# Ledger of designs, part 5: VHH binders against q924l1r178to360

Target 1, 183 residues: q924l1r178to360
Amino acid sequence: DFLDVYHGLRRRSHSEVITHLRRASTFVSHEKLRRQLTDLCTKVQSGTHPAAQDVLALRDCFSTYPLGFSQLQASQMRALSQAMLLTPYLPPPLLRQRLKSHTTVIHQLDRALAKLGIGQLTAQEVKSACYLRGLNSTHIADDRCRAWLGEWLHISCSLKEPELSLLLHNVVLLSTNYLETRR

## First folded at step 25 (VHH)

Design q6
Fold by ESMFold2, look of step 25:
Structure q6 (fold): chain B 183 residues (1-183), chain A 122 residues (1-122)
Amino acid sequence: as target 1 above (183 residues)
Amino acid sequence: QVQLQESGGGLVQAGGSLRLSCAASGFTFSDYLMAWYRQAPGKEREFVAMITSGGRTYYADSVKGRFTISRDNAKNTVYLQMNSLKPEDTAVYYCAKLWTYEGDRLEWMDVWGQGTQVTVSS
């Protein structure tokens, strides 16, 4: 039904985003960082849920060329939009602005949520927060959603504004295998 | 359809007060965290305050102690009481519903109001 369709759209877009990340890795000049990015893509494609430290190690290649916000190519922005269940069919400047605006708004809310504490949210609020951030949370148990949101907030609150392209890509990196590894 | 309508903005002298309201409709208001953001010309939107469905609040450092967020679930309304206003508080203020799940609805929807202008004179 409609639930299955939306979950399927998000899953398909996950694989597209990872494919774009792997292709972008050819432009990462630091051999160690290029290898770390490629290894993370391989982990996610093979069904492994990444650790926060694996994601955060990559922040430098997402703050400037090749994967900073101003550096993202149209095809990559379309795939990221689909992962967020937003239409990918906008002119590239509008697509970039919308993705940057949404990511910035979420990052600011993440800092507030981390200080407030996830325990102050109801199960409905947690499930909705996870869904906003890329997790297909509709059938995931409350304790699992809270754990996932905690991982998300740890990553998000470790990032500075120039690094927010990594937070945008974390929509895919942290979500793709979460349900699979736990069931 | 989800609707958010801000009101209560205007021109005030530095040190003055305003109370903003945000009337909400089209969703189960009492189930959701609500937030205020603001946007000055040429800048990105900036978080101001949030209030959970249970009434817990959090404020940006720049407004803490001066602004108070509250909600009235019977009226589907979020308020922002702004005291000791400064010229740097000048902005369009938006209330926001950033939460995407409502019943069988699965679309990711960033829902913003039209905003209300607050201008603080020196």
Scores: ipSAE 0.390, ipTM 0.748, lowest interface PAE 3.4, mean pLDDT 85
Fold by ESMFold2, last read:
Structure q6 (fold): chain B 183 residues (1-183), chain A 122 residues (1-122)
Amino acid sequence: as target 1 above (183 residues)
Amino acid sequence: QVQLQESGGGLVQAGGSLRLSCAASGFTFSDYLMAWYRQAPGKEREFVAMITSGGRTYYADSVKGRFTISRDNAKNTVYLQMNSLKPEDTAVYYCAKLWTYEGDRLEWMDVWGQGTQVTVSS
């Protein structure tokens, strides 16, 4: 019921975020990195689930210019907020602060979860962890949720604090094409 | 609606102890991982400890051996026993439910209560 509405809001935000990433690629001066970013955007738009290495290759774009937290534009931050199911209706400085705070808290928890081990979580805890991180996990089987969370933790634990804008965008990159089990 | 209320903070001398409590309501407390975070003036919130629904615990290196997280599912309460306190433990301490129900907005992390102030003097 209202669950379907939230899933729809999240999915709509995915295309908007990818569009912003593709536009940002024109500001990436390093040719190899620009190509890697555009290739990833094309992969996701065509329905392909990216490999962790494809995402991690882009960390430099998200550390400072053009996709670091301080460089995100208001429309990008609104779309990312919607993907996180957070209100997009705040002034841009508050949007930026909230997105950075949420991403930082998740990143710290991710390191703790990786150390504890996903196997120590119940199925309900795993599904909730996936949902918090952007996956519409309601109708996805437990073993697939655990695999997804493992992939998320691998990416998250590979990133340093200056690179966390990439972790924020991973909410979209890792979730958009992770197929729903019901299909 | 989810509510978390921290208590038990105060002023203590270095080497002292405090026990923090977090009363929870509005969700099935026993089903979820609970955590403590803290925030010192001018710093970002940082992870302190967590406890799973099954009772497994994990601690930040800075507090391991000195702090103990526990839960009482009958009282919907999470505790943080803090021993051998140091001035660097001075912060506002927050408990957190770090999970959502399906369909909840992720705003629960933007609704931090007042927390409870812990001040450790030397």
Scores: ipSAE 0.435, ipTM 0.768, lowest interface PAE 3.0, mean pLDDT 86
Fold by ESMFold2, fold request of step 26:
Structure q6 (fold): chain B 183 residues (1-183), chain A 122 residues (1-122)
Amino acid sequence: as target 1 above (183 residues)
Amino acid sequence: QVQLQESGGGLVQAGGSLRLSCAASGFTFSDYLMAWYRQAPGKEREFVAMITSGGRTYYADSVKGRFTISRDNAKNTVYLQMNSLKPEDTAVYYCAKLWTYEGDRLEWMDVWGQGTQVTVSS
């Protein structure tokens, strides 16, 4: 139905983003970091939900070259925009600015939410927060959405401003394989 | 459609007070978290304060103790009471909707208010 259409659009963009990450790994000079990135891509492509430590280990390649905000290619930014349910049809400089602004605003709110405690949010607020951050949360149980949001906040609050390209990619990394359910 | 309209900005001397309002329409206002952000010239937008549907609040360290966020669900309005204003508080202040409807495609750019200018002179 209508929800399945939006969920399908988001899922298709996930595959595209992971393909771009795997391609970018060839430009990572540090061998251990390159291997960690390719291993993570393989895990996600094979249906595994990554641990927060797997994501955070990659922060250096998202701070500058090759996956920092200023280094993202147009096709990658279009796929990331689609994962956020944002139009991909803007010139690359505008895509970059919008994605950076959006991610920065979310990061600031994440710090506030972590300090407040997600127990202070209603179930509706939690599901909406998950949806904004990339999870197809509509048919996921409330307690699973809170667990996911907690995991997201752990990752987000561990990142510094120069590392926020990783938070943007976490929209895909943390959402692709979370909690398979019948729909 | 979702609409946010900020008001109450102006020029004020340091140490003064202002009360900002944000009128909201086009959604079930009482169900969702609302926030204020601000943007100084040449800088990125920064978080100021948030209030949950249940009335819990959180403030940026730079404004804590001086600013108070509140909501009136009967009037679909969020307020920001700003006391002991400093020149560093000079910015355009934006009311923000920080959530999306599940199953709808909603552009982030369409959920911000137009902003209201606050200028604090020395």
Scores: ipSAE 0.487, ipTM 0.790, lowest interface PAE 2.5, mean pLDDT 86
Fold by OpenDDE, fold request of step 26:
Structure q6 (fold): chain B 183 residues (1-183), chain A 122 residues (1-122)
Amino acid sequence: as target 1 above (183 residues)
Amino acid sequence: QVQLQESGGGLVQAGGSLRLSCAASGFTFSDYLMAWYRQAPGKEREFVAMITSGGRTYYADSVKGRFTISRDNAKNTVYLQMNSLKPEDTAVYYCAKLWTYEGDRLEWMDVWGQGTQVTVSS
C-alpha cells in the first residue's frame, strides 16, 4: 500500500546514512568511541539490529563534532531528510533547521508518550508512532511494534537536547534491521 | 492532503482564559493522536498537550492543571482550553498530527497549521 511505497522511498537513503556515519568515524578522536561507531555501522550493515546501549554509547559523537546537528554535511542531511520523509530539496541551513525542529518535536512527544505509557495507545497509534520514527510497521505485529517503540522511547528519553542528532540518525539505526525490515 | 487550522487565539490578561480550536481534514481524524505545541519568538517549539484517539491525555508540566485538551471526532476538531493564563504562555500555538499520512499521494511528514497567536499581558 501507500505506506510501503513511502517506506521504500526513505529506505533508499539508509545505506547512504550509514556510509556517512562510517566516514565520520574516521574523525572521531576518542579511540573507544571511534571503534564503537565503526562497530555499530558494521552491525547495521551486516543485518544486525543494534542494542539500545550500543546506540546510546555514541551520544558524545552526536553532540558536537563530528555528528552534532551543526556539523552534519549537506549530503547527510538530505539523506536523513529522506529517511524521515521530509523534503531534501532545501538549502543546507534550512535542512538543518527542519531536521532539528522535527527531531525535537518527536523527542518531546517521546517524553510525553513514555510518561503516558505505550499501553495507552491503540494498535494503530503504535504502528503510526513506529512508522513516524522510521520503522516499517505496516505489516509488523502489534507486540513487536510495541517492543520497538519501547526501545525507541528508551533511547529518546535518555538523550539530552544537544544529543538529538543521534535520535535523528536512530530512525535509520533502529529500523534498518528490525525483523528484517530492510527487505 | 492533511490540513490543520488553528483558531481561538488572541490577547488576554494574565489569569484569563482562551479556548483554542484546531480543525483537521485530509485524514481519518478519529484514528490519530493529536497534540498541541507552541512556539515563542526566538524559541523552539515545545510540547503542550496530547490526546490519544481513545481520549487519554498528557500535559507538559508547565501547563498541567491549567490547560485541558479535548477532541470532538464528529467535528474533526481538537481543542485546548487554557485557563489561568500567564505571560509565559505567550506564543503561537500549533496543533499537530504526528503520525502517518493517508492516501495514495506522496506527502511529507512535516505538517503544521499556520498557528494561532496567544498573547498574555501582565
Scores: ipSAE 0.866, ipTM 0.925, lowest interface PAE 0.5, mean pLDDT 92
Fold by ESMFold2, last read:
Structure q6 (fold): chain B 183 residues (1-183), chain A 122 residues (1-122)
Amino acid sequence: as target 1 above (183 residues)
Amino acid sequence: QVQLQESGGGLVQAGGSLRLSCAASGFTFSDYLMAWYRQAPGKEREFVAMITSGGRTYYADSVKGRFTISRDNAKNTVYLQMNSLKPEDTAVYYCAKLWTYEGDRLEWMDVWGQGTQVTVSS
């Protein structure tokens, strides 16, 4: 029950992040990228789980203005912190530093995990890895968690350092609609 | 609560060796992957090595062949044997459990040890 409260808080942060992405889309000058971002936001808000290709198509607008790490606004960073289960009660420069540090750490671990192979992880390790990356994995079957982590690693390992703002947002994009398949 | 305590750092001459230890408590140590990271002055933390619960290991290219990660599940301890040390290995070394879940408890990602300083003189 207390985990359901945390899951609810995380879900609210997801909604806030998606709303912010929609608002930021008006500042994306490249028309195709703007439509792709808006379409992805609509897909997620309507309950659809996005494909990795839908996420990766957006990498350029997360590399620079308006959605690169240095461009993120305070309200967006607070919502992303909550999605990571980190305190949002820090001054904006500290929020930015913390989010960048944690995303970089996860990205480095992701490259190592992909090389090692998900099959070398126990069920507990897989569920914990998913939870760290934004999935409310407590009640999700092991095979579903492994599939999700595989999708996550595919996206993560396709991204370069300047694009890591997209990996941070992927905490929300890949997790929001991944439905539970076990009791 | 999860706690990690690093030890074994110090000053060593280039080419020398050190063994770092990380004592862990507050979680079922034997069930989880453990990792070492390091942070040099003015730089971001960087991955060094990891070891799964089953003992499978992976290393950053910069340390492969020189460093060995190991674990002792009976002592809840992770080790990092560092050989052929170079001045560029100078950093604060951190043991990490980056998991946010243990049973029905949430663990914040902010759980890092204090770190142990390794200084390699030329």
Scores: ipSAE 0.104, ipTM 0.554, lowest interface PAE 5.7, mean pLDDT 84
Fold by OpenDDE, last read:
Structure q6 (fold): chain B 183 residues (1-183), chain A 122 residues (1-122)
Amino acid sequence: as target 1 above (183 residues)
Amino acid sequence: QVQLQESGGGLVQAGGSLRLSCAASGFTFSDYLMAWYRQAPGKEREFVAMITSGGRTYYADSVKGRFTISRDNAKNTVYLQMNSLKPEDTAVYYCAKLWTYEGDRLEWMDVWGQGTQVTVSS
């Protein structure tokens, strides 16, 4: 019940995060990446769960202007903070630092988890891992949680440090339309 | 309120050993994955080791074979035994409560203690 309430809070920011991404797409210099980002936003806004490959295709887009960590706008960082259940009421430099630190810590943990294997985790650990990464795993079956976490880890472990802004956004991209999250 | 308190750091010569402790409170310790991180001057914080609720462990390549993470649920404490210490192990070591939120309270994604300084001289 409490977790549902908290998820409700962070869910409020999902639309805003996607809107910011769509706006940012207009500043992407590479036509292909711009189109891919726009398409991804359209899919998410239409209720489609994105494929991991479609997310990873945008890794270069999130490593430089306008979506690299050092380039994120304050409004986007506030929305993303809310999506991660972090306070958005900080100056932009502190928001950026905190988001980057948290994302980096999760990324490093993801690499460890991937090597350890999801099968070594309890059902509760899996649910908790999913929840902290943006999924409302409270009412989702264990096998679906494990599948989702697998997708997350695949994406995370494929990313390099300069691309971690994508992982940050993935808390929204990968969780918004996962079918069981609406149950 | 979740609290973590690291201890056991100090100055040691290369090849020496230290045992770090992290006392945890404010949550059901036995249900949580715990981790150690470290941060050297001018460097980013880096993962060192983790231990699951079930006692499964994983280590960074840089410390594998030298460090051992363990936990005592009765004492709500996670440990880091550090052997064969090297100058490059010099850092502030942090205990991390990551992984999950308590169902009845809103927490940060990750909680850190104040850290404990480890200095390895050549």
Scores: ipSAE 0.857, ipTM 0.922, lowest interface PAE 0.5, mean pLDDT 92

Design q6
Fold by OpenDDE, last read:
Structure q6 (fold): chain B 183 residues (1-183), chain A 122 residues (1-122)
Amino acid sequence: as target 1 above (183 residues)
Amino acid sequence: QVQLQESGGGLVQAGGSLRLSCAASGFTFSDYLMAWYRQAPGKEREFVAMITSGGRTYYADSVKGRFTISRDNAKNTVYLQMNSLKPEDTAVYYCAKLWTYEGDRLEWMDVWGQGTQVTVSS
């Protein structure tokens, strides 16, 4: 299946994205946030699916240096682009612009979807929505996809625009260790 | 190649109406959730309305009760009927699709048309 192939491609960047996060943690001035970020990275690297609350706890960390959208390093943006199956071969300003634009669109759609209700979506729409957001939903049961999408929407709808860098990273954080995503 | 072409924009007085159309091609239209966005001068792009493949709709609070999104799968077209227009509705309106599977192709997460200008005068 071509979708599995593509997922394999974007999954190659997951480790790099987490590594960049771990490195970035050393520049986080707030001690608590630094620890939380490090712990989250450790969880993800250990194969643990992170709790939504642990992700959301880092919203302030992703709104300022070093992980705010405007402060992301080129290498991280390239890795994130790969995680989203977007070309990484763009100048950093264009990478940033594209990632910001796409993340914003997803965020806006998430708000709409949350209000509409996941139950109003077909199974295919749910799978598509999940896949777009980083999950290899092709072989995941509908109920699991819906659950994952619900979790994603919860996180997304809890975020403010200045925190959208977190949503961008969530394509890796929430998909890396979700059930049956290792295939 | 996926293409979206918006039309129907123009200059109208406050309280007037416009009907926007978005002609879609290059994908199985009936399988996609479609949406309208708008961007006013100096402002961020804003979600306006969406319609699922099954015809379920959702509207931004700012347009609820005034705008109606619909689709004609036979024509591969999504529409936005805009009534009771306000100056605040002045913007470039964009048609978008939610990313989905299409054959063996990986599509972008979202596809935009060129947009159509809507200007509402006081």
Scores: ipSAE 0.860, ipTM 0.924, lowest interface PAE 0.5, mean pLDDT 92
Fold by OpenDDE, fold request of step 26:
Structure q6 (fold): chain B 183 residues (1-183), chain A 122 residues (1-122)
Amino acid sequence: as target 1 above (183 residues)
Amino acid sequence: QVQLQESGGGLVQAGGSLRLSCAASGFTFSDYLMAWYRQAPGKEREFVAMITSGGRTYYADSVKGRFTISRDNAKNTVYLQMNSLKPEDTAVYYCAKLWTYEGDRLEWMDVWGQGTQVTVSS
């Protein structure tokens, strides 16, 4: 299955993305926020599916320094591009712009989907939506896909424009340890 | 290979109408949600409208009541009827397939057409 192959490709970048997040935590000045970011990384690395609230608690880390779009290092942007099945072979300014635009497009679609309601989507549309957002939904039951998409939409719709770097990272955070994605 | 080709843009006076078309190929069109986005100079791309495979539609608040998205699966085409156009609607309009790829080769997930320019004068 080609979708599995492509998921394998983007999955290769997940550990690197988390490693960058862990490193970034060392630059967070606020102790509580630093601990929360470190804990999230630990959870993901230990195989735990993070709660939406744990992800959202970190929005400030992703708005400006150290993990805002303007602050992302080239290596992190390449890894994130791979996680999003976008070409990583661009100069850093173009990587940044592409990631930002891509994330913005998804975010706006998320708002629309949330208003429309997931229930209005076919099973195939749900799977496609999940896959676009980082989940290997190919072999996941419809109800579980819908649940995951619901979690994604909740996070996405809770974020403001300056915080969308978090949504970008969420393609890894929310997909790495979802029950049927560790095969 | 997924391809999207927008057309129908142009110059129109405020209050006027345009109908955009997007011809799609390289995937099972009828299975996918399609969307229109637009991008004004110096601005980020903005969601305009979407239509599901089942024909359900949703519109940005800024265009609700004025724009209508539709699709013809037999022609693999999605349309955007734009009425009561305003200068603020001036932008390049893009058709989007915002779902996974089809085929036996790697495709990147961001698939857009070249866009069509819409200019609304006062």
Scores: ipSAE 0.867, ipTM 0.926, lowest interface PAE 0.5, mean pLDDT 92
Fold by OpenDDE, fold request of step 26:
Structure q6 (fold): chain B 183 residues (1-183), chain A 122 residues (1-122)
Amino acid sequence: as target 1 above (183 residues)
Amino acid sequence: QVQLQESGGGLVQAGGSLRLSCAASGFTFSDYLMAWYRQAPGKEREFVAMITSGGRTYYADSVKGRFTISRDNAKNTVYLQMNSLKPEDTAVYYCAKLWTYEGDRLEWMDVWGQGTQVTVSS
């Protein structure tokens, strides 16, 4: 299945993305946020699916240095691009622009989807939505996809524009260890 | 390959109307949610409206009551009827779809057409 192949490709970058987050944590000035970020990284690296509240707790961390959109390092942007199956072979300004645009488009759609209600989507639409957002939904049951999408939308709709770097990273954070994606 | 071709844009006076069309090909159109986005000069691209495969619609607050999104699956076309146009509606309008499982390739929502220019004069 080519979708599994593509997912395999983007999963290759997951560890790198988390590693970058862990490194970035050392530059987070706020002690509580630093600990929370470190803990989240540890959870993800240990195979734990993070709770939405743990992700959202880091919203301020991703709105400023070092993890704000405008502050992301080129290496992290390349890894994140790979996580979204986008070419990483662009100059940093273009990487940043593309990632920001992509994330913004998804965020806006998320708001619409949340208002509309996941129940208004077909199973195929749900799977497509999940896959776009980082989940290998190809072989996941509909109810699990809907649950995951619900979590994603909850996080996404809770975020403000300056915090969208978190949503960008969420393609890895929320998909890496989701129960039925461990393959 | 997936193709989206927008049309129907133009110059119109405030209060006027336009109907945009997006012709889709390269995928099973009827199976997927479609959306309209727009990008005004110097601004970021913004969501305008979406329509599910089942015909459910949602609109940005800025266009509610004025715009209507619809689709014709037989023609593989999504439409955007724009009434009571305002100068702030001036933008390039783009048609978009969600990621698709079609074929042996991955297609993302960010596969945009060329867009169609809508200009609303005061």
Scores: ipSAE 0.866, ipTM 0.925, lowest interface PAE 0.5, mean pLDDT 92
Fold by OpenDDE, look of step 25:
Structure q6 (fold): chain B 183 residues (1-183), chain A 122 residues (1-122)
Amino acid sequence: as target 1 above (183 residues)
Amino acid sequence: QVQLQESGGGLVQAGGSLRLSCAASGFTFSDYLMAWYRQAPGKEREFVAMITSGGRTYYADSVKGRFTISRDNAKNTVYLQMNSLKPEDTAVYYCAKLWTYEGDRLEWMDVWGQGTQVTVSS
């Protein structure tokens, strides 16, 4: 229904986000990180759901040029905004500010949710939480949503403030190839 | 449309108490998690407390034991009782909701009120 329509809208940006990541990898100075980022992009583009450890391995890559929050290109920020169902029609400084603020709020909520425990949430709250974080959870079974959210929270709670660009990108990385999103 | 209206802020001496209120409208309040955030001058906005639809609560370490979040679903209102206030608690306090959807209407991932100023003097 309408939530599927909205998900369709943000999913249109997923390929663009990954393409930008692949391009950005060429500017990563650290060879190992460059390879890891390229491999992650390849996996996602091939239809593979990435492992949390592979995502977290890139935390340093997303802390500095070219993928740190302060270094993201305008086109990437627009694509990411769309992936988060935020308006992409803002000047780059405002895009950056909005994305950073939004990601920070989610990150803080994630820490709270992790401490509280997903088991304390209703099915509707879980679906809402997943949807907010990029997953089309509307028609996904509760146990699968909870599993996904658990994975998200694990990644999120492992990240520090300078690494939050990774969390921003995770809305695409963790949702693109999740099995139940193929609808 | 979703609306959040904070109130109850003011000037208070250290050790004093305040009770903030947030009146919500435009969505089924009882179904969703609510939260309080605050932003001090020159600092980033920070999480303060949350309460689930089921009444489960969680607090930031900085306010744990001093603040209490609660809700009245009949009044569509979330509260923040603040005791043993410190100068460090001085900030604009914001009420927030998470992403919600009802019927064929999509509410955005997070909605903020205008905030209410809390000032704690030493």
Scores: ipSAE 0.841, ipTM 0.915, lowest interface PAE 0.5, mean pLDDT 91
Fold by ESMFold2, last read:
Structure q6 (fold): chain B 183 residues (1-183), chain A 122 residues (1-122)
Amino acid sequence: as target 1 above (183 residues)
Amino acid sequence: QVQLQESGGGLVQAGGSLRLSCAASGFTFSDYLMAWYRQAPGKEREFVAMITSGGRTYYADSVKGRFTISRDNAKNTVYLQMNSLKPEDTAVYYCAKLWTYEGDRLEWMDVWGQGTQVTVSS
């Protein structure tokens, strides 16, 4: 029953993060990028699992204004913290520091995991890696978890450090509509 | 509760060796990937090495060939053998469990150990 509470909190945070992303699109001056962001938000809200190229197309608006780490609003950082199962009950500067630190650590591990190969991980290690990255992986079959982690690593390893706000948001973008199944 | 405690740091001359240890408790140590990170003053934490539950290892390019990560599941301990140390290896070294138990919202903050200082003199 602890799982149900935490999974419910995570799912509720997904909607809030997507709402923040759609609202932020009004501040994206580049027309094509604005359309790509709103189209992705619509896809996720309608139940579609996004392709990696749809996510990666957005990198520029996550490296600077309006969605770079330094530009995230407090309510957005609280929702992202909840999606990562980190307490949202900190002052905004601490939320920002923790989210940036956490994302940076994951990004470095992602590069190492991609070179090692997911096949070197046990099923438990894969499920734990997915869980850390935002997926409610407990009841998802091992092959689905490995596929998801592969998609995550593809996106993560394509991003540079200034773009890591997108990796943070990928916790929601890649997890919201992924299948939840038993082993 | 998850606890990690690093030890074995110290002051050493360039070219020297140190062996770091990280004692772990509060989780099933043998089931999880473990990693070492380091942090020099004013810099972000940097990945050093990782070891899977099955014993597979991976190293950052900056330490490959000089550092060896290992684990002893009976002692719940991960090690970092550091040879041919250079002044640029000077940092606080952290052992890391880089995932949260499902449902443990607050344990993230104590996933890192306190760190152990390694200082390499010229």
Scores: ipSAE 0.341, ipTM 0.716, lowest interface PAE 3.9, mean pLDDT 85
Fold by ESMFold2, fold request of step 26:
Structure q6 (fold): chain B 183 residues (1-183), chain A 122 residues (1-122)
Amino acid sequence: as target 1 above (183 residues)
Amino acid sequence: QVQLQESGGGLVQAGGSLRLSCAASGFTFSDYLMAWYRQAPGKEREFVAMITSGGRTYYADSVKGRFTISRDNAKNTVYLQMNSLKPEDTAVYYCAKLWTYEGDRLEWMDVWGQGTQVTVSS
């Protein structure tokens, strides 16, 4: 029954990450970008699943100040670690390095998976890929997992290395409201 | 407990060959995609090759045509045949299980082996 514990830990982290994003929006100097970030946070907090285009519009916030990897605060990194099911009990420099390393590894695999095609993966491989990327996929039907992974890969493959903090936050943005009944 | 053990690294002259092995245990090896990554001094880990449970492969552009990934599901082992080695291939090579187990047990996120050093001399 420890899967319920992991799902609970992940869910609690979602709220914390979105709260940190909303607080960070006050430091975004570009007015339009600030509004887009706060609007997305509001949509996710209210239960709306975001469109990939809405997430990608925010990439500049996540490549430099205030939400680039080097700019993330310890509490943000602890919540993001928990969303990825990584221990949050490390000194901040180690949390940052581990989050950046894991996100980079996933991004590289994402580009390979997109080129190979999701259709080459078994249902088990797809479900596990979703789980690695933040989705509580255990009880979600295969066709819904494949749709979600397709959305994830679209976002991931649109991002460059300096923008990968957005991919890390996408663990939360794309998974928070994608609750579906399993097959 | 999931375990990955790489072997087969060493010192090789440019143009030479090595075959890396990764013995896996603690999970249903045949169900999962496996990958090789490498990490050179002062650089981040980078993707090298992957192989699906069904045997389909994909390679980074830098190694395509020179490296071949394969698997033996009966021996729970993934291989990386490296030919025409270049000094820029010098790195620690890691076998990776980047897939979570969704059964009764879960380790945190991803599992890596300890790596095997490949050094290509000029």
Scores: ipSAE 0.368, ipTM 0.737, lowest interface PAE 3.5, mean pLDDT 86

